# Designs tried in a protein design chat: VHH binders against q75qn6r703to848. Part 12

Target 1, 146 residues: q75qn6r703to848
Amino acid sequence: KPSMIQENLFIGGGLAARSIYTLQHLGITHVLCLCANEIGQSDTQYPDLFEYQNFSITDDEDSNIESIFQEALDFIKHGEETGGKILVHCFEGRSRSATVVLAYLMLQKKLTLLEAWSKLRKVHRRAQPNDGFARILINLDKKCHG

## First folded at step 3 (VHH)

Design m09 (framework vhh_6fv0_2)
Fold by ESMFold2-Fast, scan of step 3:
Structure m09 (fold): chain B 146 residues (1-146), chain A 122 residues (1-122)
Amino acid sequence: as target 1 above (146 residues)
Amino acid sequence: QVQLQESGGGLVQPGGSLRLSCAASGFTFSNYAMYWVRQAPEKGLEWVSTITSSGGRTYYKDSVKGRFTVSRDNAKNTLYLQMNSLKPEDAAQYYCATFDSYLGTYEYKPSRGQGTQVTVSS
């Protein structure tokens, strides 16, 4: 099942987005997909049940995942603002979704990378940003922490 | 019960080609999107390609675009991956995958076979 990062934020793999009954049971209202191209996801799939934000980011060290951070975080804020619960997912629930969740914890919740990583790993041991994404997060931590 | 059987792997020189096949049984193949995923030694599982249930749309990992082509034959319940211009970094165990069910697991746990090994070396 999706791993609960906090009461209103969940992380999972590609199949999590297709388990509609489970998402509804958990009270999820917003789905942020980072692998839309790979799984063929559409924001029109279940518009009466969920709001969608779909990105097609490759899980490569050279992918510019930081280019979508602002839009992804704005979507999470929107979900929070409307009293909803958000699922952040990618294909395997390992790299891309973990990277966005870590960025959210650092930029919006003001945690250090170490604090964000500890929080995420306690509930989602599959989390492992690729080396390129890890460098992006480390550089972000330096800018935010000093 | 979903059953998937991969074949077609082998040893090839850089720049060579291989065609992988996946024989599917135990489910209505034509109703499901199919996936190729790979795992290199000491690395995690990596998505390579997707083909929709009809075959109307295909998607690829950036590093394989222009070199790999996924296709399917719904009449034969078979999925294919044509791999051209193979590079050493393509060496991995290749698996075909599909999702268990609409109400399946909450994490990516595809039903996949034993895989077929691709080695790229002289």
Scores: ipSAE 0.000, ipTM 0.184, lowest interface PAE 15.5, mean pLDDT 81

Design m10 (framework vhh_6fv0_2)
Fold by ESMFold2-Fast, scan of step 3:
Structure m10 (fold): chain B 146 residues (1-146), chain A 122 residues (1-122)
Amino acid sequence: as target 1 above (146 residues)
Amino acid sequence: QVQLQESGGGLVQPGGSLRLSCAASGFTFSTYGMYWVRQAPEKGLEWVSTIKSGGGSTYYKDSVKGRFTVSRDNAKNTLYLQMNSLKPEDAAQYYCAAYEGPYWTESLYDYRGQGTQVTVSS
């Protein structure tokens, strides 16, 4: 089941993303998938119910997750501006989705990495960006706050 | 029970040096990554530096890079922050924290104790 980071933003894994009834009950309208290749979500699954943005990012320290930050954050912003609610998910809800959520909190909500991390961990204890993604987030924090 | 005790703060002039220590107990220190954070009056928490469990990887906030060095002594369950060329902007309450596993990401531990105060006065 997805964890609520804020009223309009949720994080989860692949199983949470497949729980269509739960997503509808929570009012989720937009689904940002970071593991499309792993779950076979190359196209939209329920286009009449949700808007989708699909990426295939590997959970490896060498994966260039920062290359999708702008497009992912634009999708979240679009969902917010249309009065919707967004689910950000990957396969396990631990690394890729956590990294994108942290980038969103830093770039759009202007939090430091520590503030973003504290906020996310409070509601989603599974959050665990891999070491390569952690380096990307630290570098992002430096550019934004020093 | 996890306990983290910071020490080593004080008053220094700009350009001075201080070495902060963090004594850890209640968990297997050698298996946890550690990091330093600071909070200046009327400001939010700022991440300063992280060191992985084995000491082989260190990360720094841009404004302290080249001036601060984080290190650890796993045999003594102690984390250190060597601060050189201190600036007025470095004045803050400094706290240490632990995270679990091979990744840098914060574990359950968020130390909100006394910390150690660093004051830089001209």
Scores: ipSAE 0.000, ipTM 0.129, lowest interface PAE 14.6, mean pLDDT 80

Design m11 (framework vhh_6fv0_2)
Fold by ESMFold2-Fast, scan of step 3:
Structure m11 (fold): chain B 146 residues (1-146), chain A 123 residues (1-123)
Amino acid sequence: as target 1 above (146 residues)
Amino acid sequence: QVQLQESGGGLVQPGGSLRLSCAASGFTFSNYGMYWVRQAPEKGLEWVSTISRGGGKTYYKDSVKGRFTVSRDNAKNTLYLQMNSLKPEDAAQYYCAKFSGTEWPVYHELDYRGQGTQVTVSS
């Protein structure tokens, strides 16, 4: 089951993203995948049901996840502006999806990293960006609030 | 009993156009999304385009965006791919396929793929 961060934003792992009946029941309209290569995901899987944005980001400290932030956040914003609900997911629902959600909360909702982290952990206890991604988020926090 | 029959392939010069068709039978065509895939010589199967069951949503591989247009006629149980500004790298056997109806369609495990139609781009 995906965790609800806010009315229109959900986070989960690969298993949650594959539960089409659950996604439809929750009213999800947009699926942002960060592990497309690992799960063999196509951006055309259920075009009648969902809009997709797919990335293949490795969950490594050296992975350049910040390179996809702008495109990922634009996708989430578009989904919100059209009255949709967005699922952000990766393979485990721990690091990559958590990092993108935190970046979204900081850049679009203008929360500090501490505020974003507290909001996410309250509903999704398994959230844990790897050390490299944590460094990226800390640097982002300094740029937005320093 | 599900059958898909592709047609419309042929030889064209670079910059030319072809219109591919896929005639579907054995299932309720209007209930399924459809897609086009291709396989070039000595290469794997490659997704090209998808169209929703009602035709309202279309998706394309980046390298064909703006050049290819997918469409369908549910009254005729037929899927189309209009290919303009063809390039040598578009030369391949083209296949149509329907979504299986399960959670994750995997293109290398295509259900009900037809025999295909060959597209050659050469001077």
Scores: ipSAE 0.000, ipTM 0.140, lowest interface PAE 15.2, mean pLDDT 81

Design m12 (framework vhh_6fv0_2)
Fold by ESMFold2-Fast, scan of step 3:
Structure m12 (fold): chain B 146 residues (1-146), chain A 123 residues (1-123)
Amino acid sequence: as target 1 above (146 residues)
Amino acid sequence: QVQLQESGGGLVQPGGSLRLSCAASGFTFSEYAMYWVRQAPEKGLEWVSTISRSGGKTYYKDSVKGRFTVSRDNAKNTLYLQMNSLKPEDAAQYYCARLYDYSGYFQTYGLSRGQGTQVTVSS
């Protein structure tokens, strides 16, 4: 099951995008996938039900996840502006999706990394960015807050 | 028992065209949306195109929009992919698949797909 971070934002694992019943029941309208080629997520699998944004980011310390932040955050913003609800997911719901959610909370909601981390962990205990992604987030925090 | 057999691949020069076919059996073809996926050597599976049950709605990966056209003939249980203006980046093994059979976890275990058809683009 997806975890609710805020009324309009959810995080989940690899099967979340395939669970049409669960997505509809939760009122999700937008699906942001970070592991598209691993789980076979298509850009418009159910276009009358969901709007999709798909990325294929490897969960390793050398992956340039920061390169997709702007596009991913813009997609979340569009979902919010249309009164929709967004699911952010990756294969395990642990590293890639957690990293994007943390970046969103820091950049758009203006939280510190510590505040964003505390908020995410309370609802999603599996959250654990890999060491490379953690370094990216720490550097982002220093840039935003000194 | 679901069987999908791709054909029509080959060697073409950049800017060339190929028409891929997928013959389906073991299920009621007209009741399933279908898609094309591809895999280049040492790369992961990449979604290319999707077509609705009736053929009335089609969707494409951004990099192939305007160049590829997916279609289907439900009377013949056949799916097609017309590929125009082929680029070296399009070289891959191409597979067709039933949308609802895709597991979303381990593509090897959940994806009912055929052996594929190879597309090579070289000058």
Scores: ipSAE 0.000, ipTM 0.093, lowest interface PAE 21.0, mean pLDDT 80

Design n01 (framework vhh_8cml_1)
Fold by ESMFold2-Fast, scan of step 3:
Structure n01 (fold): chain B 146 residues (1-146), chain A 124 residues (1-124)
Amino acid sequence: as target 1 above (146 residues)
Amino acid sequence: EVQLVESGGGLVQPGGSLRLSCAASGRTFSTYAMGWFRQAPGQEREFVALISWTGGKTDYSDSAKGRFTISRDNAKNTVYLQMNSLKPEDTGVYFCAASRGLVYTPKWTEYDYWGQGTQVTVSS
């Protein structure tokens, strides 16, 4: 269900995050959730099996998703450095999770927005940041590459 | 709903110049990659030029390279195509198109939104 962006990084929606057998089979150890407020109090989280980082970001053009980039990317980096594999997810697996993955590829892997987008779309056709998030990524690209 | 509207087409002599404009209704398209395509009677749509969401990357067909310049003004939701040294082979209907989100490609099949086109005729 989740799409593999690179050996240690996966993207998906809420259903992918709930597919515990699939996550364990893929070797996922860390789960980054961007929609904690929408899924409510989750009785399906398994802190004995996975390390979690939870954010409550609405899929809205006016949401300040940029404010959580540093913490989200630090969590991904921590998971990588401990030899783990990370799932980045939101409710639909389309906008919020795609935006954070793109930011990670740009800031940590030093890709341009074009290169990051091409890499993500090749494995996850559902990816589509909303227009406000797209603008944030465009501004980030200008900051990183002139 | 949301539309792309081209303007600036017309009749010019070989060696002349035209500037095409493409206005997007709404702010949505200012975040997408934009392309210009053309179609001559009885022929398939062909790629002319594209510009990335940031404006930092442009690409041109071999026939357009060195003669045409694509640019954008995101504050005005407008994309431009400056056409210089026009040739009879440049005659056709010119279409403005917006990509599938953050897509940077000369493939017309990857563009979801299209204008109705503006006629460019290069003739003596």
Scores: ipSAE 0.015, ipTM 0.246, lowest interface PAE 5.7, mean pLDDT 83

Design n02 (framework vhh_8cml_1)
Fold by ESMFold2-Fast, scan of step 3:
Structure n02 (fold): chain B 146 residues (1-146), chain A 123 residues (1-123)
Amino acid sequence: as target 1 above (146 residues)
Amino acid sequence: EVQLVESGGGLVQPGGSLRLSCAASGFTLSYYAMGWFRQAPGQEREFVALISRSGGTTDYSDSAKGRFTISRDNAKNTVYLQMNSLKPEDTGVYFCAAKPYGRFWSPEEYDYWGQGTQVTVSS
């Protein structure tokens, strides 16, 4: 079951992304996948029901997740502007999806990393970016807030 | 659902060889570091070998160095352990495990485990 970060933004794992009934019940229209090659599942299986954006990011300290931030955040913004609701997911909903959500809160919602982290942890207790991703977010926080 | 299934265990004489296989389903193996562990009767689980996602880096326990070789075939979604010069002390249940979280070099526990395959080295 996805966790609601805000009215139009949800976070979850691979099992949440497979539950078509749950996604429709929640009103989700856009699915952002960060683990496309990892879960062995087609993420465009229902293109008439959902709009998909797919990335294959490894949950690894040396993975360059920052390289997909702009495209991922543009997808979330597009979903918002069309009146939709977005699910951001990875395999377990712990590191990759948490990192993208935190980047979104910092870059588009103008929160500090501490504010974004507090907001996410209150609704999604398993959120835990790996140390490499945490370093990326800390550097991003310095660029945005000095 | 993530599943790991080991095979290739059996009974072998000292000095013999066995090749263990670990087949993964429900995930793409190329995004995971993979390890082999073993457990002898009355003992705790111990580390045997580790291989990085690409296969470019491996690590072995002192008892396995020079005798065992870990390898992977990402296209077949399978990891292998080639065991040569087997000794009675190598007897145990062998488990494969996936590291979907944490650092490659971390001593942290693996999240996904197979059911194990029995290796018995007779006297």
Scores: ipSAE 0.000, ipTM 0.092, lowest interface PAE 20.2, mean pLDDT 81

Design n03 (framework vhh_gefurulimab)
Fold by ESMFold2-Fast, scan of step 3:
Structure n03 (fold): chain B 146 residues (1-146), chain A 122 residues (1-122)
Amino acid sequence: as target 1 above (146 residues)
Amino acid sequence: EVQLVESGGGLVKPGGSLRLSCAASGRTFSNYAAAWFRQAPGKEREFVSAISWGGKTTYADSVKGRFTISRDNAKNSLYLQMNSLRAEDTAVYYCAADRGYTVYLSKTYDYWGQGTLVTVSS
């Protein structure tokens, strides 16, 4: 089940993304998928119900997840500006989706990494970026606040 | 606020073993990189071992293969299992934690314990 980070932003795993009735009940209109290669492309599931943005990022320390931050955050902003609600998900709901949500909170909401991490963990205890993604976020925090 | 309290130090003969514990109050170690440092008499504080935010472990060359760092998030505790102890391991051992991915640098740690003395001597 998706965890609510803020009124218009949710996080989850692949099972949450497939819970169509739950997504509709929550008012979700936009689905940001970070694991399209693993789940057979979420954009082909229910295009009449949701707007999709798909990325195929592997959950390992060497993945260049930073390369998709701007496009992912632009999609979240687009969903917000259209009065929608966004689900950010990956397969496990632990690393890739957590990393993008943290980047959004830091870059768009101007939180420090510590503030973003505290906010996310309070509602989604499974959040755990891998060590490579953690380094990317720490470097981002230093760039924004140091 | 996180407070760290070390325990488990004592007198051990060379070749013996000790397990150090570090108890955190208020918050869980799962949110922090954590490390063990030590300071021998008349020496500067040195790095011993660390466990990162993502669970990666690192060891100083002097202890690699003999010491094992671990944590128990349910108990909010960090451990250092010390095997095959040597006279050179005699030091006050400190637990440290920070909120980022930190492996080596003491300057980035937010929280420090008061230390526990380990004496390796016959």
Scores: ipSAE 0.000, ipTM 0.172, lowest interface PAE 14.3, mean pLDDT 82

Design n04 (framework vhh_gefurulimab)
Fold by ESMFold2-Fast, scan of step 3:
Structure n04 (fold): chain B 146 residues (1-146), chain A 122 residues (1-122)
Amino acid sequence: as target 1 above (146 residues)
Amino acid sequence: EVQLVESGGGLVKPGGSLRLSCAASGFTFDKYAAAWFRQAPGKEREFVSAITRGGSTTYADSVKGRFTISRDNAKNSLYLQMNSLRAEDTAVYYCAAKTGIRWSTEHLYDYWGQGTLVTVSS
């Protein structure tokens, strides 16, 4: 159910995050949740099986998702460096999780926005950052490559 | 109350193997997440490997493919099988346990052993 972006990085929605045996089968060890207040952490997380990092970000054009980029990327990098595999998810698997994955590919993997977008869309067709998040990513691309 | 005791450390040549053991008293590993950490002379304590209550494992990139963490609930013991040892693996190795989620961050672990020295030299 989760889409594999690279060997150790996956993206999905709330249903993918709840498919515990699928996550274990894929070897996922770390779960980055961007919709914690919508999904109910205490009844939907399995702390004996996974490490979690939780954020509560609204899927609105005015939401300051950029404010959590550094901490989210540090968690992804930590999971990779400890030999784990990471699932990045939000409620729909469409906007918030796509935005964080694109930011990771641009900032840590040094891809352009176009390269990151092409990589993500090839494996996760429902990826669609909202217009506000798209502007944040475009501005990030200019800072990194302009 | 709760005690962790490591054993199996020693002097070994590069390319050699060692098996570390951690014996628990006052609790059983089937109810705890457990980990191995190490501290080399003059360096910060670093994560090596962890096993969750459910048996899921993770490893630091520096030891992945060479080290294997396991536990035996009947013997109430945690193990670290170390193969293809390098000079860089020289450190005091610590067994750690916690009642909740496995973490790579040392200060989140509830119980610690006193450590066992592993020296890899020619």
Scores: ipSAE 0.000, ipTM 0.110, lowest interface PAE 17.3, mean pLDDT 82

Design n05 (framework vhh_5j56_2)
Fold by ESMFold2-Fast, scan of step 3:
Structure n05 (fold): chain B 146 residues (1-146), chain A 125 residues (1-125)
Amino acid sequence: as target 1 above (146 residues)
Amino acid sequence: QVQLVESGGGLVQPGGSLRLSCVASGFTFSKYWSYAIGWFRQAPGKEREGLSSISSSGGRSTSYSDSVKGRFTISRDNAKNTVYLQMNSLKPEDTAVYYCAAGLTYKYPSEYDYWGQGTQVTVSS
């Protein structure tokens, strides 16, 4: 079961993302996948049911997750503007999806990293960006709120 | 205002044990749980070295430097806003000022946002 960060934004893992019935019940219309290569997902999987944005980012300290932030956040914004609900997911629902959600809360909602982290952890306790991703988020926080 | 306060330092003989405590104040409960806590030490004329860290929230992961692995144990009690460092089999070379630090990552000293004032540990006959 995906965790609700706000009324229109959810976070989860691969198991949550493949439950069509659960996604439809929650009203999810947009799926942002960060582990597409690992699960064989494509933007044509269920195009009549969901809109997709698919990335293949490895969960390691050297992955350039920052390179996809703008496109990922634009997709979340598009989903919001169309009155939809967005699921952000990766394989475990722990590092990659948490990192993108934190970046969204910081850049789009203008929260500090501490505020974003507190908000996410309150509803999704498994959230744990890897150390490389944590450094990216700390640097982003300094840049926005230094 | 966020503050970290260390306690439990003192004089101990080689082979002895001490438990250090780091109490956090100025955090909201949820903000404290979002921070990773690390223990560091610094001897006169030396760089501050990392010893151990515990991840945010429930402390799902811990790390230890090779110099203290097997001798030191880190734990957290979020209900008390406290992190502990249990130090066993202490050696004279463990003599230093011990600091706790809070940050959103738990790997390097430069990545911690808040620091305590330190507590002196002296291991001597």
Scores: ipSAE 0.000, ipTM 0.137, lowest interface PAE 16.1, mean pLDDT 80

Design n06 (framework vhh_5j56_2)
Fold by ESMFold2-Fast, scan of step 3:
Structure n06 (fold): chain B 146 residues (1-146), chain A 126 residues (1-126)
Amino acid sequence: as target 1 above (146 residues)
Amino acid sequence: QVQLVESGGGLVQPGGSLRLSCVASGFTLDRYGYYAIGWFRQAPGKEREGLSSISSTGGKSTSYSDSVKGRFTISRDNAKNTVYLQMNSLKPEDTAVYYCATSWYLGTKPEEYDYWGQGTQVTVSS
C-alpha cells in the first residue's frame, strides 16, 4: 500500500503500483516508475486510467539517478498542475523512489534535506536511499542551502 | 525547532582539561539527519575558528585543525543526541567562547554550518 507524503503525492513499491483498485481508491492519476525493466511496467499500463512516466534506474551506489531528476520532477509538477495525484514508485519503495521524492521536496518545494527526510520518514519508515544516492542528496542540499 | 546547547565551559589552569558537551534538539544525529557537528571558537577581536567536526554517520569520520590536533578529541553519543569535545593540555591561547554547529557535510569553515549554539566561555588562566 502506498504511503501518503502529502495530499497529492504518494510513494510505494512495485506491488503497490500493480494494485489498480488501491490506486483508484486513493484517486491517483499519475504513476512515476523508476524500475520499469524490473517489473515490466510498460506491459501492464492502463493509459485510459493513468498517465505514466517510466525510467529504468538500478539501485546501485554508482547509478546516475541525478540524470533523471529534471524529467521526473517535471512529471510530478505536471500532475500537480492538472489537479492530479502522483504515485512515485520503484521495486521495493525504499531507495530509488525515496531519492526522487526527496529531490522533489528539496528542488520544487524548497525544503532542506533534513526537512524533506523528516517529512518522508514520518509516513514511510522503509525509506532508505543507498549511500551513493544519499551523497547525491547531501550535495544537492549544499548547492541549494549550503 | 533545531537547537544546539553547549555546556562544560569554565575557568581552568594551563595544562588542565575540560570536556564540552553539545546537546542537539529538534533533530537526530541519525544516518540521514545532519551530516556533521562542528566545534568552533572565537576569541575577542578574532574571526571564528573551526576546530573539529564529526560526521553524523558511523561516528568515525572526524577532522581537526592543526592548532588542536593531538590535544582535542571529538566524540559523539547518538543515544544521548550529544557531541563532546575533550580538551587536554589547555593553553592561555585556548581562551575563547566555544560554539557547536551543524552542517550537511563534513567541513571546518564557519560559513559551511547552518545552525549554531549560543556558546560556552572557556578561560585558561593561572
Scores: ipSAE 0.006, ipTM 0.151, lowest interface PAE 9.8, mean pLDDT 80

Design n07 (framework vhh_etentamig_d1)
Fold by ESMFold2-Fast, scan of step 3:
Structure n07 (fold): chain B 146 residues (1-146), chain A 121 residues (1-121)
Amino acid sequence: as target 1 above (146 residues)
Amino acid sequence: EVQLLESGGGLVQPGGSLRLSCAASGFTFSTYWMSWVRQAPGKGPEWVSGISGSGGYTYYADSVKGRFTISRDNSKNTLYLQMNSLRAEDTAVYYCAKGYSPTLKYFGQSRGQGTLVTVSS
C-alpha cells in the first residue's frame, strides 16, 4: 500500500505501483518510477489510467540521482497543478523514491533536510537513502540553508 | 537535454503511404513511452499513437486505427510511424514526443520540430 506524505503525494515500492485498484481508490493519477529496468515498468503500465514518468536509477552510492531531480520535480509539480495525485516509487520504496521525495520537499516546499526527513519517516518507516544519496541530500541542504 | 528529430514527411496522394522516423537522444530511450502527435492547419494538436519502452504495448487514436502502425528500434534510439491508406484529413505537421500523454499535457515540453505530411493530388 502506498504511504501518504501529503494529500497529493504518495511513496511506495514496485508492489504498490502494481496495485491498480488501490491507486485508483486513492485518486492517484501520476506515477513516477525510478527503477524501470528492475520491475519492467515500461511493460506493465496502464496509460489509459495514469500518466507515467520513468527513470532507471541504480540504488548504489555512485548513482547520480541528482541528475534527474529537476525532471522528477517538474513531473510532481505538473501532477499537483492538474489537481491530481502522484505516486513516487522504486523497487523497495526505501532509497531511490525516498531520495526524490526528500529533494522535492527541500526544493519545492523549502523544508530543511531534517524537516523533510521527519515528515517522511513519520508516514514511511522504510525510508532509508543509501549513503551516497544521503551525502547528495546533505549537500543540497547546505546549498539551500547553509 | 532531450533532443527529438523527425523526418520522412512529404507530399503523397490519397491512398498512399509514408514512413516517419524520429531520432532521439539525451535520455534513456528504451525506458520511456513515446508518442506521435499531429497538428493540422488551423487546428489544435491531436495525439495519434503511443508505444511502451519495450514496444510491447501500442495505442492509437480512433481516427488512425488500422491504418497507422507505431514501432521503435531501441538499438538505434529511433521511433517510427508507418502511415498507410492516407487521407486528406491526415495532412498535418507530425511531432515525435517523449512520454505517453493522450491528453497532450507535456506536448510543448517534450516534442521535436516536426515533419510536414501533405496528402493531396
Scores: ipSAE 0.005, ipTM 0.208, lowest interface PAE 13.3, mean pLDDT 84

Design n08 (framework vhh_etentamig_d1)
Fold by ESMFold2-Fast, scan of step 3:
Structure n08 (fold): chain B 146 residues (1-146), chain A 121 residues (1-121)
Amino acid sequence: as target 1 above (146 residues)
Amino acid sequence: EVQLLESGGGLVQPGGSLRLSCAASGFTFSYYDMSWVRQAPGKGPEWVSGISWSGGKTYYADSVKGRFTISRDNSKNTLYLQMNSLRAEDTAVYYCARLGTYYKSPEFDVRGQGTLVTVSS
C-alpha cells in the first residue's frame, strides 16, 4: 500500500504502483516511476487512468539520480497544479523514491534534510536512501540551508 | 523471442467447464500484467479478464463475472482462465495477451495464437 506524505503526495514500491484499485480509491492521478526498465513499467501502464513519468535509475551509490531531480519535481508540481495526487515509486519503495521525495520536500517545500527525513520516516518507516544518494541530499542541504 | 502459447480449448456443452492455460516465454513473466481476450465469430475482440503482475488484483468483464476466474503461477510462467457455467455466447477464440496500455482495451503489444472454445448442444 502507498504511504501518504502529504494530502497530494504518496510513496511506495512496485507492488503499490500495480494496486490499481487502491490507487484509484486514494485519488492518485499521476505516477512517477524511478525503476522503469527494472519492472517493465512502460509495458504495464494504464494511460487512460493515470499520467506517467518514467525514469530508469539504478539503486547504486554512483547512480546519477540528481540528474532527474528537476524533471521529477516538475512532474510532481504538474500533478499538484491539476488538482491531482502523485505516487512516487521505485522497486522497493526504500531508496530511489525516498531520495526524490526528500529532494522535493527540500527544494519545493523548503525543508531542511532533517525536517524532510523526519516527515518521511514518520509515515514511511522503510525510507533509507543509499549512501551515495544520502551524500547528494546532504550536499543539497548544505547548498540550500547551510 | 517473446511467445505466448494457449491451450485447453475444446467443445463443451452449455453449463460445462474448461480451464485454459497460457505458457509464456522470452520475457520476465512476473513483471507483466496479463489478460485474456476473446474473439467470437463475426465480432471484434472483447477483453475478458486481467490479472496484475503480482497476482494480487483481478479484473473481469461484466459478461463473465462470477463464472470465470483468472489466475497465474509466476514460478511456471503460466496464466490460467477457469471457465464455469459456459454459455453459447462464450464461443470464441481465446487469446493470452501481455498488455502494453490498458486492461479494458483489446489493444495489446503481444498475444498468442489462440485456443478455440466452442459451447454447443
Scores: ipSAE 0.000, ipTM 0.114, lowest interface PAE 17.7, mean pLDDT 81

Design n09 (framework vhh_8cml_1)
Fold by ESMFold2-Fast, scan of step 3:
Parts: C-alpha cells; sequence; structure tokens
Structure n09 (fold): chain B 146 residues (1-146), chain A 124 residues (1-124)
C-alpha cells in the first residue's frame, strides 16, 4: 500500500504500483518508476489510466541516481501543476524511491536532509537509502544548507 | 534489518559504575549509528548518548556528560555504555537503538531498530 508523504505525493514499491484499483481510489494520476528494468515497462503500465515517467536505476551504492533528479522532480512538478497526484516507486519501496522523495523534499520544499528524513520516516518506516545514495543526499544537504 | 540485545544492567549503589553492552546481529553493524536511551517509570524515553558509524563522533545528554562514555567495536558488532558516578536519578530501563548510519539522530522517534531494554537501578 502506498504511503502518503503529502496530499499529492505518495511512495511505494512494485506491489503498490500494480494495485490499479487502489491507485485510482487514491486519485493517483502520475506514476514515477525507478525500477523499469526490473518490472518490465510493457507488463506493468496502464497508459490510458496514468501518465508515466520510467527510469532504470539499480539499487547499488555506485548507481548514479543523482543524474535523474532534475527530470524526476520536473515530472513531480508537472503532476502537481495538472492537479494530479504522484506515486514515486521502486521495486521494494525502500532505497531508490526514498532517495528521490528525499531529494524532492530538500530541493523543492527546502528541507534539510534531517527534516526530510524525519518527515519520510514518520509515514514510511521502510525508507532506507543505500550507502551510496546516502552520500549523494548528504552532499546535496551540504550544498543547500551547509 | 538489525536485531539488538542489551546486557549489563543491575542494581548498584550511588557512586558506583556499570558497563552496558548491546550486541547487534543482522545487516552490517558498521553501517548504523547507535544510540542509548533510557526510560524512568512514568516518564518518556529520553536521549542519553550517540555514536557515529566510525566511532569518530559521539555526543551525550547534559546529565550524562563527564560521567558516561559510549564506544563501539565493529569487529564484535557491539556498542557499549560505560556509566560512572551513578546517581539515583539514573535509574531506568536503558535501550540500545540503531539508525541509518550517515545521520546521527537525537530524537528516539528517528531510530528504526530497538532492543528490549536492560534495567538499571541506582539505590542504597
Amino acid sequence: as target 1 above (146 residues)
Amino acid sequence: EVQLVESGGGLVQPGGSLRLSCAASGRIFSKYAMGWFRQAPGQEREFVALISTSGGSTDYSDSAKGRFTISRDNAKNTVYLQMNSLKPEDTGVYFCAAEWGYLTPYDSKEYQYWGQGTQVTVSS
């Protein structure tokens, strides 16, 4: 089941992304997928029902997740501007999706990493970026907040 | 996922010392920041001490500063709390907690993994 971070932003795993009835009931209109290589785009998308943005990021310490931040955040903003609701998901709902959500809270909502982490963990206890992603977020925090 | 087991609690007289241990199992222990919290009867859980993943950074509550020392042995997957000059107000259940290692949180609500606690009683 997707966790609600804010009125128009949700986080989840692959099972949450495939629960079409639940997504429609929650009013989700946009789906940001970070694990397209694992789930297979053609098997898991309903383009008549949702707008999709797909990335293939592995959950490894050396994956360059930072490279997709701008495009991912632009997609979230697009969904917000259309009056929609966005689900950010990866396969397990733990590392990749958590990292993108934290980046969004830091860059768009101007929270510190600690504030963003506290906000996310309050609604989604499974959130845990891997060590490489953690380093990216810490470096981002230093650039934005010292 | 990390499982935590505390030990070393007991009854001690004012001015005495105790060394608490927290043994961790599961995921790589060295990736986690560790904290000690305590809870007295009828009170909320309060911060006592924290230690970073490498042991290079430690911090303490004002009541613990100068009396308590937190340390860790990553080879043994264990964190320790050496408590000296114990006072009756130090009485409580002491909990070991683990959280994602690049953040060293002070708030108990920020820690993901918790032990069951070990009782410390300081009484004459």
Scores: ipSAE 0.012, ipTM 0.278, lowest interface PAE 8.8, mean pLDDT 84

